VHH binders against F-box/kelch-repeat protein At2g24250. Designs and how they scored, part 15

Target 1, 374 residues: F-box/kelch-repeat protein At2g24250, of Arabidopsis thaliana (Mouse-ear cress) (q9zuh0)
Amino acid sequence: MAMKKKISTSSIMPDWSQLPEELLHIISTHLEDHYFDAVHARSVCRSWRSTFPFPSSLLRQSYSLPAFPLESKDLCCTLEKVPLFLFRVLTPPDAADASSEYFLGGLGQDKSNDHVELPSPLQCSVKVNVPGTEPILMNMLDCQIIPLGHKYRLMIGCNPEEYSAAFLPLNEQGGGGEFVALLDCTDLFLVLRSTEMRWIRLEKPSTASCKELFTFRGRFYATFFNGDTFVIDPSSLEATPLTPHIDSNFLVPSGNEELFLVKTDFLRCRVSRLDEEAAEWVEVSDLGDRVLFLGGHLGNFYCSAKELPHGCGLTGDSILFTVGSRNVTYPYKYGVHTNKRKAEDNINCWRSSRENRVLFRNRYDPVLSFRVER

## First folded at step 1 (VHH)

Design t08 (framework vhh_7sr4_2)
Fold by ESMFold2-Fast, scan of step 1:
Order: sequence, then C-alpha cells, then structure tokens
Structure t08 (fold): chain B 374 residues (1-374), chain A 119 residues (1-119)
Amino acid sequence: as target 1 above (374 residues)
Amino acid sequence: EVKLVESGGGLVQPGGSLRLSCAASGSIFSIYAMGWYRQTPGKQRDLVADITSGGSTKYGDSVKGRFTISRDNTKNTVYLQMNSLKPEDTAVYYCATGDWYFESRYDYWGQGTQVTVSS
C-alpha cells in the first residue's frame, strides 16, 4: 500500500487539492484495485473526483436474463454481481484487539434512493442489517474494510432469490459480453448461455444437496455435501468427477492460478494444492503471502497479505473463518499451527478470540445498504 | 456447540392437533434459520417448515395451511403448531439448523420426536 502511505502523508501539506492532474492520474492508476481508497480520494475535492473514476467493481453490475423458467409470471430477471466485503468494527482505544465484530456483506444503493455513490467518508454511512435487530448506521471510518471478491444473486423483478449462482465470462476484455451462468435451484441446475439466451434445465450430477458453486480456469465447479465434486464444461455441460477425490472439504480458488483444498478438524487445518500435471493433491507446509477466507456457503476467498488494509492484524500464511464455531473467528496462522503445534495451542487461540464474531444477514442476499449521512 | 432438543410428540387421532417445541442452546439461534423436517421409515427426510431469523417462513406443499412454524428468540425455542393432522403426517420430526457453511456443522439436528396419527 505505497500509494496509501503517500496519500496519508499528504495531511502534512497545506493544500493537497492543488496536486497537478498528471500526478493525480498516476496515483489513480495505482488505486484501480483499491476500491475504498479510490472512493476516499474522490471525496477530497472536485479535481480529485473528476480524476479518480468511481470504482465500477464497487457498483453492482447486472445482466438481463430471459424470464425465469420456474416462475409462472413473465417478470424481468437479472443476475447481479455483488462485491463482498468483510467490515471489521474497530474496537475502542482501551479495548483488546481480540474483541471485535465483523459484518460480511456487499454495498448497495439505499432503498430511499438517497445516493448511488459514496462521496465522502465523513458524509457516508453504511446501513448494516443484522438479523433480529434494527439496521445499524455505521460510518466507514469506524471500521476496517477487507475485500473478499464477489457473489452473484438472482433478481426476479425487485426480489432476490435464494439460488446460488456462478457466472463465467467467456471474454473478460469487456468487448465480448458473452457468458455462461449456472444456478443451483435445489432440485436441478439451470444454465444460461448468452449466445442462446434461453434457460437450459440440467440434472444435478449428484443426488446430494449442492454445497458450493464456483468458477475456476474457465470451468464450473460444483461441490456436494456427500463429498462429490464435479467439474462442468460450460460448452458441453458435461459433468466430470474432480480427480483426485477430495472427501468433502473446502475448495478455494486463488484467481486462475491455484486451487487449494482445506481440510478442517475442529480448530486445525490442513491445506493442499492441486498439481494438475501429476493429478495429485500436494500438502503445503505454509501459505506464503496468501490469506484464505473460508465462508462455506457464501464462498471461499483468497487475497495477498499485501492487499489487506495496513494494521488490520492479518498477515500472510493465515486462514480466517468467516463462519466458525458459534460464529467466533480468529486468524489461524497456518505455518505455525501446522508445524508441530498441538490442538491445545489452537483452542487457546480460539478462546482468546472468542469475542470476535462474524455477523451477516441473509446468506442469499448479503447486500448492505448505504446512504449519505444526514 | 449448538444442541437441539425436541419435545411435544405423541399419539393423536386424525383431525387432532400437536405442538412441537425445539429448545436450542448456543449463540446462533437469533442469527440462523431453524427448520422442522420429518422422516418415515424407508424414505428420505422432507422439509416440513423453516423460519429465518427475520421471521420469513417456508412450508412443504403437504402441510401448507395446516402447520405453522414460529420462534421465540428470548427462549431460544422454535415451535411447530400442527393442525388437522392426517395419518400421512405420521413420522419422526427433527429440528435442524440451516447452518451448512461448515462441513462439521451438518449434524446440528435434534434426536427427533415421534408423531403418530392413528385412530
């Protein structure tokens, strides 16, 4: 976060708003993947706002789809790409770092239609919907924001559906617009190819309930609660069992480069990486700069420790369960815990972090509302 | 860990009523969806009803209009009010969570309570 350091040192200078546009342009190219830093930069003044584009990945992208085939009405159907974040509530200055709450969700437009952009952290609040309580209005400066990637949701009219979705763009260069979407509709899968724009009913390759649906290296992956895992070709729709067999564990795609298998035993994890050439799962002793986020039904995520907010308490070679025993979470330091650590060490780490909780609303509609404050 | 304990099952005549209760322990009750499932010998478990943390409900087609699911978050309890009972409602009724995010949490099921509808 070199650019973030430069921006924070700007507080020493009397007039950051007078920075030349050519220099602002250089800074903006380095903030393309730092969504909230770009939003904060846009709130400094008019010249910054015009120089730094609003991050398109922070806004919900939508795809128009044909009428839903399991619905009796011919209603507008869309697939929305929802960016997901883990919001860590900053503890009071006198509180222990182990005592914190996390909110898992995406950002969406407030239903009151107050605002579609976050113009300033001082003027922007995120309305957090926690199950069983009234919505909580949180200032973005009161939390650390950890990007997790995205989730797709199906919208029929204005209503989100509970179906899991995976979306595969066939040409990511923005010009093609061709895609294949796969939905888990509980009793069957539904497939949509953009070239045909009609729903295809696909029998599930397993009789068990589908656990996860995701994309990796141009293919769909479907995992099932009985341990079955299938790779589905987007063109033929043929489902092939994943080789070697994985015994009902977590699969974590790391971009298009690596696929990790995480086995859990209470508070202990073992991680393996797929060696496709050898057709073997090879256990790894450490994760290097990688941070794995295990959310199960909400998806499993990866990031580099270098992409995390400075001072967030997470380092490389770690696993964070966004859903854990009784929703308690802690950073599981993989290399340390795997290399001759006993279960007692892990349970002591969990006990010290027992106050940490991950809260999320509907698992099929994780969107948080936002509005300009007052 | 979460523990579910069902009660309220028994023998009832056709057209009668029963109220099942499921007492839950642990911190997830207010956050996670709760459901009732039933199983007859030789068949798979079927969804009877579920209720989200916000009170949204879903019912199996065979019980719509006859059964009502509700929850009391202060007592960590979910209820199933069963009216107009039929012989085909005879089954073991299980309380379950909708928490499938972690493989080891699949077994958050009660032990079951027998409901027999017979004259």
Scores: ipSAE 0.000, ipTM 0.174, lowest interface PAE 12.7, mean pLDDT 67

Design t09 (framework vhh_8fcz_2)
Fold by ESMFold2-Fast, scan of step 1:
Structure t09 (fold): chain B 374 residues (1-374), chain A 121 residues (1-121)
Amino acid sequence: as target 1 above (374 residues)
Amino acid sequence: QVQLVESGGGLVQPGGSLRLSCAASGFTFSDYAMNWVRQPPGKGLEWVSGISGSGGSTTYADSVEGRFTIIRDNDKKMVYLQMTSLKTEDTAVYYCARVDYGEFWSPTDYEGQGTQVTVSS
């Protein structure tokens, strides 16, 4: 939900700076999940600024870590908590279907200690190419911005590369912020326990290249391009194979109970759910209220459509694929597409019909930072 | 170090034929689907054709189906685009692209310098 940006000249609203504190507190309660609406509210007047705190979820948090064991010991090493947002781009209403496009990304951070610097309006403009019309420039700050949570990444000195990392918080009952992190360093895994604050070298359980690291049910999961998948205990660091075997496909944890496998054979998607007792993958015909995100180097995750902002254009039974900065994504409706056999249901055709509409480029530092082309 | 090197473009008359080649290196070629994409002058990128890692499945954009054929040779780490019945609207820079992580194509990831195809008299 977006806050009304400006008062229409044809409609005069009450003086909002004169709202009682009690009403402002009610409004602030409703804005706690609407980060940019909270930022807009803070710009109204001094009273609103004191009532609506700057969203802490927009501030980047980091943890200082021991010197990285595979690099010079003088290099700075930090674990960053990176906020993730989905930006909704609305195309003209003359389109027959839901014409929403989505960008996955974060916000720029100011060099100033206390503030997140939002990109300037010129840096946030995207060129929308609509068939049959002249290209339209849109400012991304006018888009609906949907919070998706956070990801963790390891930063080492001036190296622009990031290692794939999985972060497991411990003592979620308020026990002092303890954690265990697992990193894929290509030739080996590294483990860091917050209680010890020293790097532990861990031999990879597979000779193949690691594809994904994630956490599920208080344990680490590592997938490899040969289909090997291992469950790693954060305490003992013992790796046990996950059965049944997978074929270089995406694992998506869904809450504490479900593990999904998303497979594409280049033409279509299939989703299966792990039946641990039977040791088999069972194909799923629909995803219910689930929205699955396949985020490339950001990893795979899900959310419930019920937890998304109303009016965001996303409904359940959908998959959003994200690839490089030049591409935008539409929700791929799983149940509908899996029941078709025509060329128009081909995932490449579905994607191709959409990719010429919006163009932007990301800068590689930081990850998912955007540099919009005019 | 992933590299893709396109070649085979040039000037051709309408109704003519060209064969584009793409040489891949730095990755296990047979594990990845490959795409051809193109960028006409002053326009955005357009997906043209795709081929599975084994070569057992091919797909084509409606605008080129029946005129273009995508082929791969995994032993030589090559993918080809055989173009026939060329039209002036086929004029574009053609790019070879590895199918991206996340299982869509992306010309920004592991694409080459491209090869120019000009269809005119």
Scores: ipSAE 0.012, ipTM 0.343, lowest interface PAE 9.2, mean pLDDT 67

Design t10 (framework vhh_6fv0_2)
Fold by ESMFold2-Fast, scan of step 1:
Structure t10 (fold): chain B 374 residues (1-374), chain A 121 residues (1-121)
Amino acid sequence: as target 1 above (374 residues)
Amino acid sequence: QVQLQESGGGLVQPGGSLRLSCAASGFTFSSYAMYWVRQAPEKGLEWVSTISSSGGSTYYKDSVKGRFTVSRDNAKNTLYLQMNSLKPEDAAQYYCARVDYGEFWSPTDYRGQGTQVTVSS
């Protein structure tokens, strides 16, 4: 009756499904960086599912762009920010072989038709083939999920072929929102400046197919399958060959201060760091806390082992190779293998021995998303 | 570039009504859930309402439930907030925002000047 004791949390029923929506919104805001907790919250009840939107880290953020200039049709063009995850497949505790397997990808909405609502990621599963047992279907959320950041890509209408993109924000430390995007359109590059919102055609600086586009120290880098590498100024759009010339596979930016080059052969994996002052690649014997992710169509990137979840099975001084259309990822301990490696430790042999342990399908996004096959 | 522009605020007496509008551009409006949030001079930023991308689901702060109605017109890229039975406590600067979580959602990401609502007799 009295208004003096009108507010008391002790009167709230201890039932999570009865929690007020305003409070659920506040909790949702605090869980924005905690993908697993946010997805679990959506599975509690219908009210929580409606209040906790499908995590934005699992959604493709899209930006409307000017109509694509290379198509004869007037097609809608969008730039998507695609989240990247590493999935650790947990072997059953009672299995004779307790080795961990990894795969790299994104979580995407199935947009096979106009009736598809955003699916619950709890309904996603992977087929795991453990030697000596029947195939096991696992829920994707029973895998350990490790966020690795984002990558940009261009979508043109309903075309199933996607273009890779590098996105460079300008004036990030001040009031702004300006950007420059560089896109690989197979036969040429396209540039979009936010200040002009018009497509600029740029001739490719190499005759070979483009392997990767990325940003490093406020510039664009373009690598090609023949080993050509160019640095492109976002203002002038002038392409300059990277000095010293590279004659090998993988460039990996590590923060804003280091650029690594990884060479692989039948017996060895060697990492070198760019010394810009000396204009040379200097071989390194130890990567410290660094974990390098290499290969496939997903591009090359870095993370710190210190930022990874405790017990994820990855330590510093490691390289993870992603191969094939299934984005299967193999850990390689750099410091142990640099000087002498047996043929049985060869990356291709390592891949072949593990190919049947994880099965997933990338149906609508051959680069950065996957779909589980049953 | 995402752009949101609010309008429709003004001065009303207690018990009065106002309809706020938010014009959206630079993104596929029909693909995103939207927020209405407000900030009074003596208070922090407060969540007011959320509407799903299709408009099929709506959510409200308890103190405005039954008085405010959020709606959207995806063909016009416009978000609305119908405010009835306005109280002095509803006086605030009102902003619309796109629902993005993680590093993308923040009170500092409001792109409009907002629209001022004043309730006075």
Scores: ipSAE 0.000, ipTM 0.100, lowest interface PAE 21.9, mean pLDDT 64

Design t11 (framework vhh_7qbe_3)
Fold by ESMFold2-Fast, scan of step 1:
Structure t11 (fold): chain B 374 residues (1-374), chain A 121 residues (1-121)
Amino acid sequence: as target 1 above (374 residues)
Amino acid sequence: QLQLVESGGGLVQAGGSLRLSCTASGSTYAMGWFRQGPGKEREFVASISGSGGSTYYADSVKGRFTISRDNAKNTLYLQMNSLKSEDTAVYYCAADRLWYEGDSPYEYDYWGKGTRVTVSS
């Protein structure tokens, strides 16, 4: 005789599309501070999209600027503040402790129709190449997303331009929103003051091509391919050479208090900090909790590893080199004492990871030189 | 994988000219020339965009050197005029398959073995 057992009570699997709006609203309130989860929720069905609003923190703030002066015509000009993120690709098997694939990008809704491969920019796919397997397409929202602050982008007419620029807010607490912008227009610098809202032509302080523009301690910094570096006062527009002289590839502001100089000699990386009182560059043995981002079209910037999400794969003493207009980044560990063998190991790891290259399938997005707002 | 082979190096008198070539085994985007002189660090010389529309030069070579490319032949060139003793170095070709235009050796994926240029005074 067969024994009778209590098998189970039948569970009705809820149709997630049939959840009452009141319950969806409660879930939406919980996800308010977890905006990427809110974006995922919006992809479930039409009802969820109407219940979960698009996160306001991911919307680009835009500012109308005076028409860009061209020889025969003026073009509409706007400054956009775009949220900036580091995306970590969790490609299976992602058990590697020596290398992680990252890319930098803005995540946000465009005002104009963006011709992306998927229906919206938030659903853009990333083609991931893994040795020994066929390439896979990954939704970028399935990557680990690490917030880094904001970037500024200049829009001229209907086409974004690949100009180096820096944006300096002057009144962050005031209601005026006063600023000064500095733009490298190849042959000349252009300056825009919010008080005048008129582009001013400024002679370049160096005959060499401008490499980057950024802001540090309420001043503009301009570096040139010949190694010249100038500090420009936003009020007087007077340019003075940076003292002491630099002989390096990268100048990196770390908040408002520290300026780092990163020298690369192919197999080694050396970091120095500006000591303004002694008027010298002092080599640092470690970066502590700092993570430096170098190269590419996003300029050079810093973040604190303490401000990064737990488990993001990044720790202090890290330098990430950014390559090309698709902003692929590669990690490099900076040791307590810069040891050429340890540096060689880190560089070899970085070189190896480039064979498993992540390709982001989106429009090219040129950006202004920026400071990470954290 | 992608291979870069440099040629055209040699001994030349000050004021003379040399043309360096770098042939890639496949298509490249951005390319550049770097050099390393005796007792010196490796330094940037020139770079060129994938289309050839943008070129960048180290200040020490502006007006004397010209970078160019022939994408049909997958070949990069460096025309060196008015050579000086300070131009004595091993010259390296560098390439990226996607895109990067700049002066950092860390941002190039592929490198040649170099070609030696000696300028006598």
Scores: ipSAE 0.000, ipTM 0.205, lowest interface PAE 14.6, mean pLDDT 65

Design t12 (framework vhh_7sr4_2)
Fold by ESMFold2-Fast, scan of step 1:
Structure t12 (fold): chain B 374 residues (1-374), chain A 123 residues (1-123)
Amino acid sequence: as target 1 above (374 residues)
Amino acid sequence: EVKLVESGGGLVQPGGSLRLSCAASGFTFSSYAMGWYRQTPGKQRDLVADITSGGSTKYGDSVKGRFTISRDNTKNTVYLQMNSLKPEDTAVYYCAADRLWYEGDSPYEYDYWGQGTQVTVSS
């Protein structure tokens, strides 16, 4: 064991294990927002590991659920809370056409031994498989990581499913862990209450295909491709239409305070905010420090530009669109999207740089597939 | 209901010309970017040319100066004029439509694809 400890600290003076607890605490607070640096600090020695907590935003949480009712094998299933990140991937500095690209996704394990879940204290490099090229080795320290939120993924007997899921905790103060989960299973909705732990079949409130499920202010929201939107009470399961009709728009919740409506046209984009007192949508001319992410099958997210890492290349008053099945994400300024001519110019600029340099090939799984070198 | 129907493919000798057409129906054609891709057996589909709703064009390096993409929004049709054809141009050519804006969970990188048309350049 002593030899293993000495080997793990070979690049650091042995005296580092003797640092006073108050100094370790100060270092720990400075690494609070540096996720992989915190993971590496935990690998120095036992004292550091107990002082630097493992970043909760990098952990996968799972909820054990009863046997899935649409499977003949009566397989038990789990609901995984997958943290989602925006990754900024840099090309080598000496490349003539070097640029940075943004990808939306999570981290996970592939069925093959070539891919493992991150993070691990011993894993600092990840091989990314790119179609048509040799695998690219990425140093995770060179990757800027922006936490965006969570996506819930259903696992049936260890296999991921393409069903959309929304999760609503009922006790805000970390109390009894009570929750209600809502799944879109294509032909019907499934509901699970933690107090009963049995599946409830619920008819979909619309004949159209469900576009997304999310939670806002203690209620479920379900949007449909025909523009129908319904608010579902987690207790009664009663579905109430959201009026006025929002016709093929995107809803973007920002915590429990604001709900944004993003209307996209190929030629323009408009954002409105729900004014609950007036019961109307009010157009927003400036997003300020807000950044909105339209993440396709991964969901819609919001963050403040003030929370973004220094030098990440993103600023406020922006909307990021995820394009195609490969989770490639492109930033656009909100003001430009409200002008048809400026939107066309921006699309032409985007088209000129549309070539993906790093492709993540998982179409329906929010998890990026990486090969990790140990 | 959405359909992309390619036509104009065939057998041609090296140095010859072909004009491909793609007739679109079931969506608002003028709002979509249109592209031509080609695929040889055992390989992935490669970009030949694309054209935005505003008329901006991009070409693959191997076809620049030889091929021209154009569109007619009145006829809901995109065209690919292929000049100075080479044996290396032999492939199945696919028409594709892409809105560029996210509109939900598309299983394709492009929103819609045609069935393809064979182009064979051989003597």
Scores: ipSAE 0.000, ipTM 0.150, lowest interface PAE 16.9, mean pLDDT 65

Design u01 (framework vhh_7sr4_2)
Fold by ESMFold2-Fast, scan of step 1:
Structure u01 (fold): chain B 374 residues (1-374), chain A 119 residues (1-119)
Amino acid sequence: as target 1 above (374 residues)
Amino acid sequence: EVKLVESGGGLVQPGGSLRLSCAASGFTFSYYAMGWYRQTPGKQRDLVADITWGGSTKYGDSVKGRFTISRDNTKNTVYLQMNSLKPEDTAVYYCAAGRSYTPSDYDYWGQGTQVTVSS
């Protein structure tokens, strides 16, 4: 018992394992939109693990589909929604140089693989699915994880098929869960409407191989390796060439509000935003907090620089190509050019900064990872 | 073993058309930039057209508007559609593959296919 006046030099730490179940459920409710925090909470103790389920947003959602019409057997067909993340490997505190490694991949829990859930504080580990390689188990405490959205893939039986897929949900918050799916099946497109649940064969609007399928403002967009681009109406299935003609440039949807067009060469790129009311591409000189990632089989995507730590080598108003000479890519920044005298036009251009080199770490699947070096 | 096999070359009259194909094997085709180059005896190879894995194309000044490069990643094939052929288009056409934007950085080259434009 203390007989002298208590001087506050100590704090009492709460025993988190003894929290009432009602409080744990309230905390769990607040973590439903913060799925990585839920995984960390599961590492505290057994009672927390049972109270905080493994986040469903990290699990692969699958949609049962009619038997695939291009297969000779009645095989189970599903469309898998793969969440897509950018992983940054944290630099040790004693490393003086700004070197950042980035990996692009999906996350998931495989109930047949006991290694995803650990009985210790290492339960913050998640299975990272890197296309073209064996899945790896990554400790989330060693990485910063940035959500980028999701990609859809076709599963026939137990095997993934290398078909490009786009999924258009209809009445997202209404009853019914209606959707339209569009798949590139090499020689033709396949369409599935949830209202009919039957495959519709659709001729491809271009003779070239399909590069990318995506959705924007309730329509499908299909780009082809010869530069052809078409907008496909999900109701009529009519394919209309995108006007004005964009050649072999990159299209980058930024939510439902903006569609960007990026024209590029070795030295610079130009960005335009679609003005639907004027039916024209309007050149822009500022991307704000946006960082655009272009090229490769994983599609074109963006992230907010606000979600990236300062000094990581990636800032807002920048463009990164996953295509580069000898597996080397440089970030493009607005107004940066090492030889302005040779530039034809100094306005409305992003130029290679060459401040840092983005290298492909996996030589066999070089679009799946990159490292920012000095 | 990496292999690039060109086909579609031949003799054609001025104003005619030819379609060249390059079938690739032994590497992950879809992750490589592909190009077509041509060479006349005693001269250096010149860029005709190239296409990145993302579909961005570049053409030599002498062929722009007449030739079209395309790729089919499912068939591991790159194509060159040649229209309005001229006698000066006569050359051996080479298929190239690499992870580079510069001609000197292409890692793999085909054996070439002869295109002759004459009467």
Scores: ipSAE 0.000, ipTM 0.206, lowest interface PAE 18.5, mean pLDDT 68

Design u02 (framework vhh_enristomig)
Fold by ESMFold2-Fast, scan of step 1:
Structure u02 (fold): chain B 374 residues (1-374), chain A 119 residues (1-119)
Amino acid sequence: as target 1 above (374 residues)
Amino acid sequence: EVQLLESGGGEVQPGGSLRLSCAASGRIFSIYWISWYRQAPGKQREWVSTITSGGSTNYAESVKGRFTISRDNAKNTLYLQMSSLRAEDTAVYYCAAKGYSPLRDFDYWGQGTLVTVKP
C-alpha cells in the first residue's frame, strides 16, 4: 500500500501559499533562471502568480526603436531577442530509439488565443505540425528542451518583418544598456546606435543579396550570395572585405575564439576554421566535442556535446541542418563516409534519418504556441 | 476534432470473452493517448485501461491479466480484448481520447457500448 509514503519528508511540504511576500520575491529571483520551476511556482496560487514573473527566457526580450525609416510615418518598431531551442520528443515505449524526433524552435505565449500565460506544465501543450496531418498538441513534459542560443528579428507595429538583424551589445560588463543593431533591408543596411536612437542608412558593400548577418569578436559580419564577406566596424561603420575570401556557404561562430566555415554541396561537407594570424582558412578533420546547427532562416548555432543532456541522442563531431520553413533537423556526422555509388553520387556529407521526425510548419514566427485545453 | 464510436458489446456468459472496438474519425488517431472507461448502472465511471501514442499500456487492478488493450493506427481503431468475464464487468464501456493528458482531462468521448455478463 502507499500509506508509508505519507511519512516521508518529501511528502511533508510547507504551505507555500502562506510564505511572506519578501521571501517569495527572493525565491522568484532564483527561479527566473529555471524555466519550468518558475512556471510551477506561478501555478500555486494567485499571490504566487503575481509575485513570480513569467520566465524571461519564455518572453521575447525587446528593444524599443525609433519609427521605421522606410515607412511613410509613425510605425513603432522593436527588435526582439528570440530564444531558440532544440526539442526532443520522447514518445514511449521506445524513447531511447535512434529515430527520436527533433525540431528547432522558440518558446513563447500563444497570443492568438485567449490564454496569454502558460499554466502549470501539466496543463500546457505545444502545437506541433506533422506533415500530412492536423496540428497535434503535446504535453511539454514529453519534450527534452535544449537551449541553443537566440536570434534577433524586427517587429514593425505588431508584425514581424523579413529582415535579417544582428545585435551587438556594448558594455555587457557593468550593466549598460548600450547596443548597435544592423539590419538588412534588402536594398540597403540600416544601423541604430542606442546612444543616438536614430536610424542610419548604410550602402551595402556588395551588389549581391545579403545571406547572413551576425556578430563575432565585437564586429558585424555580412555574407552575400556571390561569396563576398565583409566585416563592419560598429563605431566607424566602415566595411572591409574578409580576408581570405570564401565561397558563399555557412559561417558558424563558436564563442569568441573560433569561426567555422561549413561548405556543403550535393556530394560532400567540408569544415574549415579561420586562422586570422595566418590569414587563411584551415580545413579541420573533425569537430571534437562540437555540434554545429545550420538552422536556415533561424541562423547558425554551436554547442558543446558536453552541454547536451545525457541520452539526448546527439554526439560531438556532428552537424545538424534544417529544411526550409518546416524546421526539421536532420543529423549528419562530419567525416563519416557512406558507401560510394559513383564519384558524382558521393554523399559523405548526407546521412540522416527521416523516420518519426516531428515537424512544425514555420510561417513567419519561429516561436511555438502554448495553449491550455479546456 | 476526433469522433469516437465504440462497438462489439453484447451478452456473454461468465468466463466468456468479448472484443470491443473504438473507431476514430477526424484527426489522425496515432498521436492520441486513448483509454477505456466503464460505468455500471447507478455507479460512477471508472478507468479500465490506457494505451499511449507510443504503445505503452496500463490497466486497472480489477482487470489486469484479463483484459488487453491494443491499437491499430493504420485502421484508426482501438481494441479491448476481454477474457474471463465476471458479473461485475457488466457496464457501458466508453473510449476516450486526449492529446496530452488522458487521465486528467478528456476532450473526446464515445457514446458507449453495453457489455452484459449474464448470471
Scores: ipSAE 0.000, ipTM 0.109, lowest interface PAE 19.6, mean pLDDT 62

